VH-VL binders against Protein LST7 (LST7). Designs and how they scored, part 4

Target 1, 242 residues: Protein LST7 (LST7), of Saccharomyces cerevisiae (p53237)
Amino acid sequence: MSSTVISLAHFCDKHGPRIISVTQSAEKGTLGEELLVPDYPTESYCESCLLQFPEESTRSMRCFIEDVPFITTQYSSIRYQLLNSIIKRAFSEETMIYDNMPFIFFDDLRGLNLVIGFKLYDENARGNERRYCFILTVDSRSHDDSMKMLSEHWNFIIGGFDKMIAYIKNIHKSEFLGKNKTVENNLETLNNNAFIGSYLRANKSKFGRNLVSLTDDKFLFVRIHKWNSFLLHTVMNENKLP

## First folded at step 6 (VH-VL)

Design b1 (from a5 with heavy chain S31D)
Fold by ESMFold2, look of step 12:
Structure b1 (fold): chain C 242 residues (1-242), chain A 119 residues (1-119), chain B 111 residues (1-111)
Amino acid sequence: as target 1 above (242 residues)
Amino acid sequence: QVELVQSGAEVKKPGESLKISCKGSGYSFTDYWIGWVRQAPGKGLEWMGIIYPGDSDTRYSPSFQGQVTISADKSISTAYLQWSSLKASDTAMYYCARQPYEFGWFDPWGQGTLVTVSS
Amino acid sequence: DIALTQPASVSGSPGQSITISCTGTSSDVGTYNYVSWYQQHPGKAPKLMIYEVSKRPSGVSNRFSGSKSGNTASLTISGLQAEDEADYYCSSYTDSDTLVVFGGGTKLTVL
């Protein structure tokens, strides 16, 4: 029940902006069970939108840092509509150009949001790119207080998001090169022959792919959960959050 | 080369059923939404709903929920809009249009199907 | 249903620039940048002119541009020509089950 949360979202070829995961804390000394999401049907979700833990039936992940529970789910039972609105705004901002450069936005309804977008190459995606972002959300109506919190943690949060993004990009590149060596050769040829790119894009079927598939790492969302919990816990301690 | 071609104009009586069609070509039909838009005579545009032909995921505007059925046959790259019992108030131009995601822009549009329902 | 407000008509002379407004709320135009503009000539289907506030699809003249300020999106047509005479509709994502809403339309008359 934290005023600060971290989300991972993407721009789905089918759905547009969708939340993949949200990490939030509960009160120190509790088990945080109110934030664990009951089982919910996933048949209506496309593959690229799903939060996928190693155990297929698992819908939530919990860890504890100094007796503070941190929970990662695809739904926030108390904030789902708000977070859905936040990601729809974030992906529509003119500054969302997926260059690992952070940007912020604020309004009275959605609070202060720090966003970093990134891309992964995927020939099965529309335009051969999958687009993602990490978002830190501070749910506060005070612009001054929120900006003070962000400015005090700016380098830490940006550095933390950059490290996770770099990790994802690196293991994706390794998996991609291992399975798609002929496409790499075509990319070099494409750079030398500017007109061939549209032809190569037309040769692949399009379908959704999970980040687990893109990285060949079934623990990817566990790692994201733990990293985001660490980032959030650090921000809470330095700001004396309850 | 991306085109949506709709079935021809219809003249019907109240109480009759109707199914109009929208055939897509020049793109991967199953990878995009098809939306339906109504334009009553002398009026503006109203979004009615959408279908994703790849998995038949179908969404309706609340104003049209239960009033029409949206469907698709991906084997022939065709989407449908149908009424079980037409009313005079259903007289309108009906467009299909491609949308890149569930609330995306509309491009291209079909040429429209004029439905006239009169006694 | 939530609707976007457009003026019923706008007029201009050849060679001038004109602007058509599309006013929404904080549930749509004021918060999100998912505004599109469509041109509809009499007896024809609508044609996409602008998407995502300011982006122009290939094949659309650079005389057409889009912008947004606050709750109001704008379509600007520079160097007005007789062929620009048509109805113009805006659309936007909205925070509702409707998902997409259209404005009431603006008839542009070239004098």
Scores: ipSAE 0.765, ipTM 0.889, lowest interface PAE 0.9, mean pLDDT 86
Fold by OpenDDE, look of step 8:
Structure b1 (fold): chain C 242 residues (1-242), chain A 119 residues (1-119), chain B 111 residues (1-111)
Amino acid sequence: as target 1 above (242 residues)
Amino acid sequence: QVELVQSGAEVKKPGESLKISCKGSGYSFTDYWIGWVRQAPGKGLEWMGIIYPGDSDTRYSPSFQGQVTISADKSISTAYLQWSSLKASDTAMYYCARQPYEFGWFDPWGQGTLVTVSS
Amino acid sequence: DIALTQPASVSGSPGQSITISCTGTSSDVGTYNYVSWYQQHPGKAPKLMIYEVSKRPSGVSNRFSGSKSGNTASLTISGLQAEDEADYYCSSYTDSDTLVVFGGGTKLTVL
């Protein structure tokens, strides 16, 4: 059975392309316990990579939709290496420079992947920007079946990601303006400027910020989990219908 | 100006231990990776491994795993490459270089440290 | 072992354009845009010339350019000068256990 996964990834100043979160579904009628304890390298994340839930001790989120468990974790226990390869590919593509432009790629090993990238301004980041992307991964060897699924649900999927991205951008903007009231007119200009080559510049020590910090929304990843779960459930259920 | 300055040339015998150094300046030492590259006489470049001085996260090439130890002292902006027991085959030029992120390029490079191991 | 393949040597006359190829596999050059090129003069440390396939660092001459097609990255040097005589190495990220790999190097001779 083709498994569909939604991931949030970012370009880390330390690590390069890294996964922040993975939302997966388990078998109907189960608890999905196998997805709650991912096997991943312990030194694979930093502050900017951190998946943070309101309860600090919580490392995963689970919900049920029509008896199907949906789980969000920092890493996938089943597809960690594959997903890492996917996000590295995603961030290596020039198309990722453009906000909200969907990028699709397929190969026999990585399946079908839909990528939507977006940027957030951050003065503490190299180039004064943080780069993120949502990735829908269809783990299927059938290109035609995967493309059919995407085409049938294209507006729904893209609309869902657009809404999430818009929300993140809006709350980030609010957080930024709240801290920098004098720079209100410069935010739009700064977001439109591609800072090329910033990684080669000698920079002072900068601290990485995670998305919760950048947006000042401690429930952000809860929301993302809910959105992803809903998207996955809708796409998966409609494809099972004879 | 961003610079990496390496320790001087070393002449050693087989079986001896060695620790060479690479000191960074002109940038935040803890926010960039430092890589080590070997170049045997008349040969090409060989990637050995990298370290992130901020938290001492380290990655090795499989060919060098267990053969050398990479470390860093962030208090003095210095990275190290160490052998517990040198071999004649360790004779080479060793370069350190700055890397912006884990998969990034190397820039700038140190001037190199020549290590000669002979009986 | 994943290796990047370069020609052992290339030559050109002053003013000409030459190209050095770097061929990898689908797990390195063919998959990712993490290809870098380095110039090394005799007795000197390598110098970064191109990063991320086609980007030039500050201070590098615009005579140096990079491109990629399939599993092959290319370094092109236009308007060849005597000072360009050096060894050139390509490098790439790989998704294997070896995170970084270098090509075998190419000796460029200016005739």
Scores: ipSAE 0.811, ipTM 0.897, lowest interface PAE 0.6, mean pLDDT 87
Fold by OpenDDE, look of step 10:
Structure b1 (fold): chain C 242 residues (1-242), chain A 119 residues (1-119), chain B 111 residues (1-111)
Amino acid sequence: as target 1 above (242 residues)
Amino acid sequence: QVELVQSGAEVKKPGESLKISCKGSGYSFTDYWIGWVRQAPGKGLEWMGIIYPGDSDTRYSPSFQGQVTISADKSISTAYLQWSSLKASDTAMYYCARQPYEFGWFDPWGQGTLVTVSS
Amino acid sequence: DIALTQPASVSGSPGQSITISCTGTSSDVGTYNYVSWYQQHPGKAPKLMIYEVSKRPSGVSNRFSGSKSGNTASLTISGLQAEDEADYYCSSYTDSDTLVVFGGGTKLTVL
């Protein structure tokens, strides 16, 4: 069964490419309980890697759209190792830019992947930037079917990601400028620049920060969950891939 | 300047224990990984494992898992490689090197520690 | 053990350009741009020459360049000089339980 998932990933200063969240759909008419339980140890996560919901004890979020359960968690039931491989590849690509330009790649093992990257300025990060990407993964062996689906929903998918990224950037900017008015020009440059900073320059101690901290939005991941769920639901209902 | 300085050469007998050290300077020691690499005489480089001094997170190569122990003391910016019982086959040059992330490149390298194990 | 394949030796004359290949698999070099190259002179520690396939650290000569095609990464040294005579090792991230793997090394002789 072909599955489509949306992941949020980042380049962790400690770990390299890491998944922050994965939004998945379960079978219609079920509760999708199997997706709520992570199968992977959480001990290797740092502050920057954390998925944080408003309720401290909550590690997953679930909603229902037309009796289909959508679940966001830090882990995926769909081949966690595969997703890790995908994000590592995504962040290793020199052509990956952080100006909302989509990057697409496909292989027989990893399926079709659409990647959109963005950066946030943070003086507490190595290179003074945090790097992120949204990834739409279609776990299908049919390249043609996956591409057809992507093409049919291209504007909707890209528009959705752009809106999410814009929101994150805007609230981050507001938070940042409220604290650091003198760095406004640098923020704009970093957020719109495709340049990958040097990982070798950091002599000063840096600290991990997650997106909730960076944006001062404790509901950020709830919003992302809702957006991703809506996006997945729309794409899946119109194109049932075998 | 970023620098890694390793402890001096060691001459040991089989069965003896050994702990060698790697001290970092010129950078935030807790924010970078330290990797260990073995080079047997006349042979190539072999990845052994890495440690993140900030929280002592450690990863080993399968070939070295259980054979050595990697540790760190962040208070003195020092990483360690140790054997509980040396073998003749442990004779090699051992390098420590800084890594920016878990599977990143090595830069800079320590000067190496020569370990000779002979009866 | 997983290893990357390098030629045992390469040679060139001063002023020439030489290339050292590093061949892996789709689980390492073929998929990821996490290839590094190290130079090692006799009795010395390795030195980083190239990282992430083609990026050059500060202080490394622009004569050194890196590329990748398929499962093979390449180090090219242009304008070969006597000082370039050394062993060269490639490395890559892997999808296996071994996070980082090295090539067997290549001895470069300047004639």
Scores: ipSAE 0.788, ipTM 0.893, lowest interface PAE 0.7, mean pLDDT 87
Fold by OpenDDE, look of step 6:
Structure b1 (fold): chain C 242 residues (1-242), chain A 119 residues (1-119), chain B 111 residues (1-111)
Amino acid sequence: as target 1 above (242 residues)
Amino acid sequence: QVELVQSGAEVKKPGESLKISCKGSGYSFTDYWIGWVRQAPGKGLEWMGIIYPGDSDTRYSPSFQGQVTISADKSISTAYLQWSSLKASDTAMYYCARQPYEFGWFDPWGQGTLVTVSS
Amino acid sequence: DIALTQPASVSGSPGQSITISCTGTSSDVGTYNYVSWYQQHPGKAPKLMIYEVSKRPSGVSNRFSGSKSGNTASLTISGLQAEDEADYYCSSYTDSDTLVVFGGGTKLTVL
């Protein structure tokens, strides 16, 4: 199994840091069945936490690149605890990740992690914002090898995440402005400032909202899957980490 | 103003059942967790568990799992802590507190409910 | 029971600055910035003083500040006042089956 994983996480108003999607690779020539997750009751999930594909019954997505399977699921069946720990730590560094600046941390348990955070305005969210991050995880005990890989592919990796984030922000903005022309100023403010204080003081009833809904792009997670798969494949083929 | 108001002090005997309450006001009750914290006389704070009133999702501390039941009635913005059979060791002050997310901080706190269990 | 380690007691004179430590592990305080501090006067409910290591809620005096280094979080009270005499508890998220853990508490005496 690939030691490198890409996750999309968010800060849920109910749950705190939660994973929305995980993209993993399996061994070449296999179907990657071990990466699939069992059926789970989606009714128990918060709307904002849900991985949604165009087909409602679809819980995972798989593609093959050069006979390597790439699979995106709601969570990792293999690395569940690890990834949960990682996202909690990532979001605990709030001041560093929400300005689109890459944040890197490493430890013996969590490996090397690159985090890029972004925010979306949403009046139905606590603090009127939804917080997200992409995380590249290199699950390796070799810090040197991981850092080498990251350094060698830095521009490619960062460029990839920036592209994804920009896309999400753009379609979200378009959707938002199409519905609420009067709030253009709020979007600019969100991009420049963190509204931490408003999060705590919010009295208005809020509810979960999925990224698909926020962006009005039913194929959003398909796109993310494809981007992540491509990114992983490129990084893995050039540098096989032990 | 956000406020949590707890039910009054209880004096019980061992083996009796008890249900105490915590009523929230001044905020959307269904959008925040309610946690319960025990404080035995002269002792520190102990996290017991939490409930999300919006869907009754509940988490327990391992130490209190099976020992108590946490529930909520969102229609009246009230959370509950209950025992099926009280023990003398259950004598303590019990606090409810609002929690923004599953493992967030507690603010505000209820005024506490003193439970005394004695023969 | 797993608890965060606090000194049993600290004391200071009015106007002084005191610090209360809260020591955990890499599974809690050492890794995550989810440390909170609570003040409790005798016979009263706890009050949130600091959350997420160093953030102060509205209405809490700026004399209260929080920090973290390694596995140890610290609450600092500057310009100590008589009203600050209370018990102080730290808390943290944990990687264990217990989501939140409290410290043993510290009794602050103002001399």
Scores: ipSAE 0.775, ipTM 0.880, lowest interface PAE 0.8, mean pLDDT 88

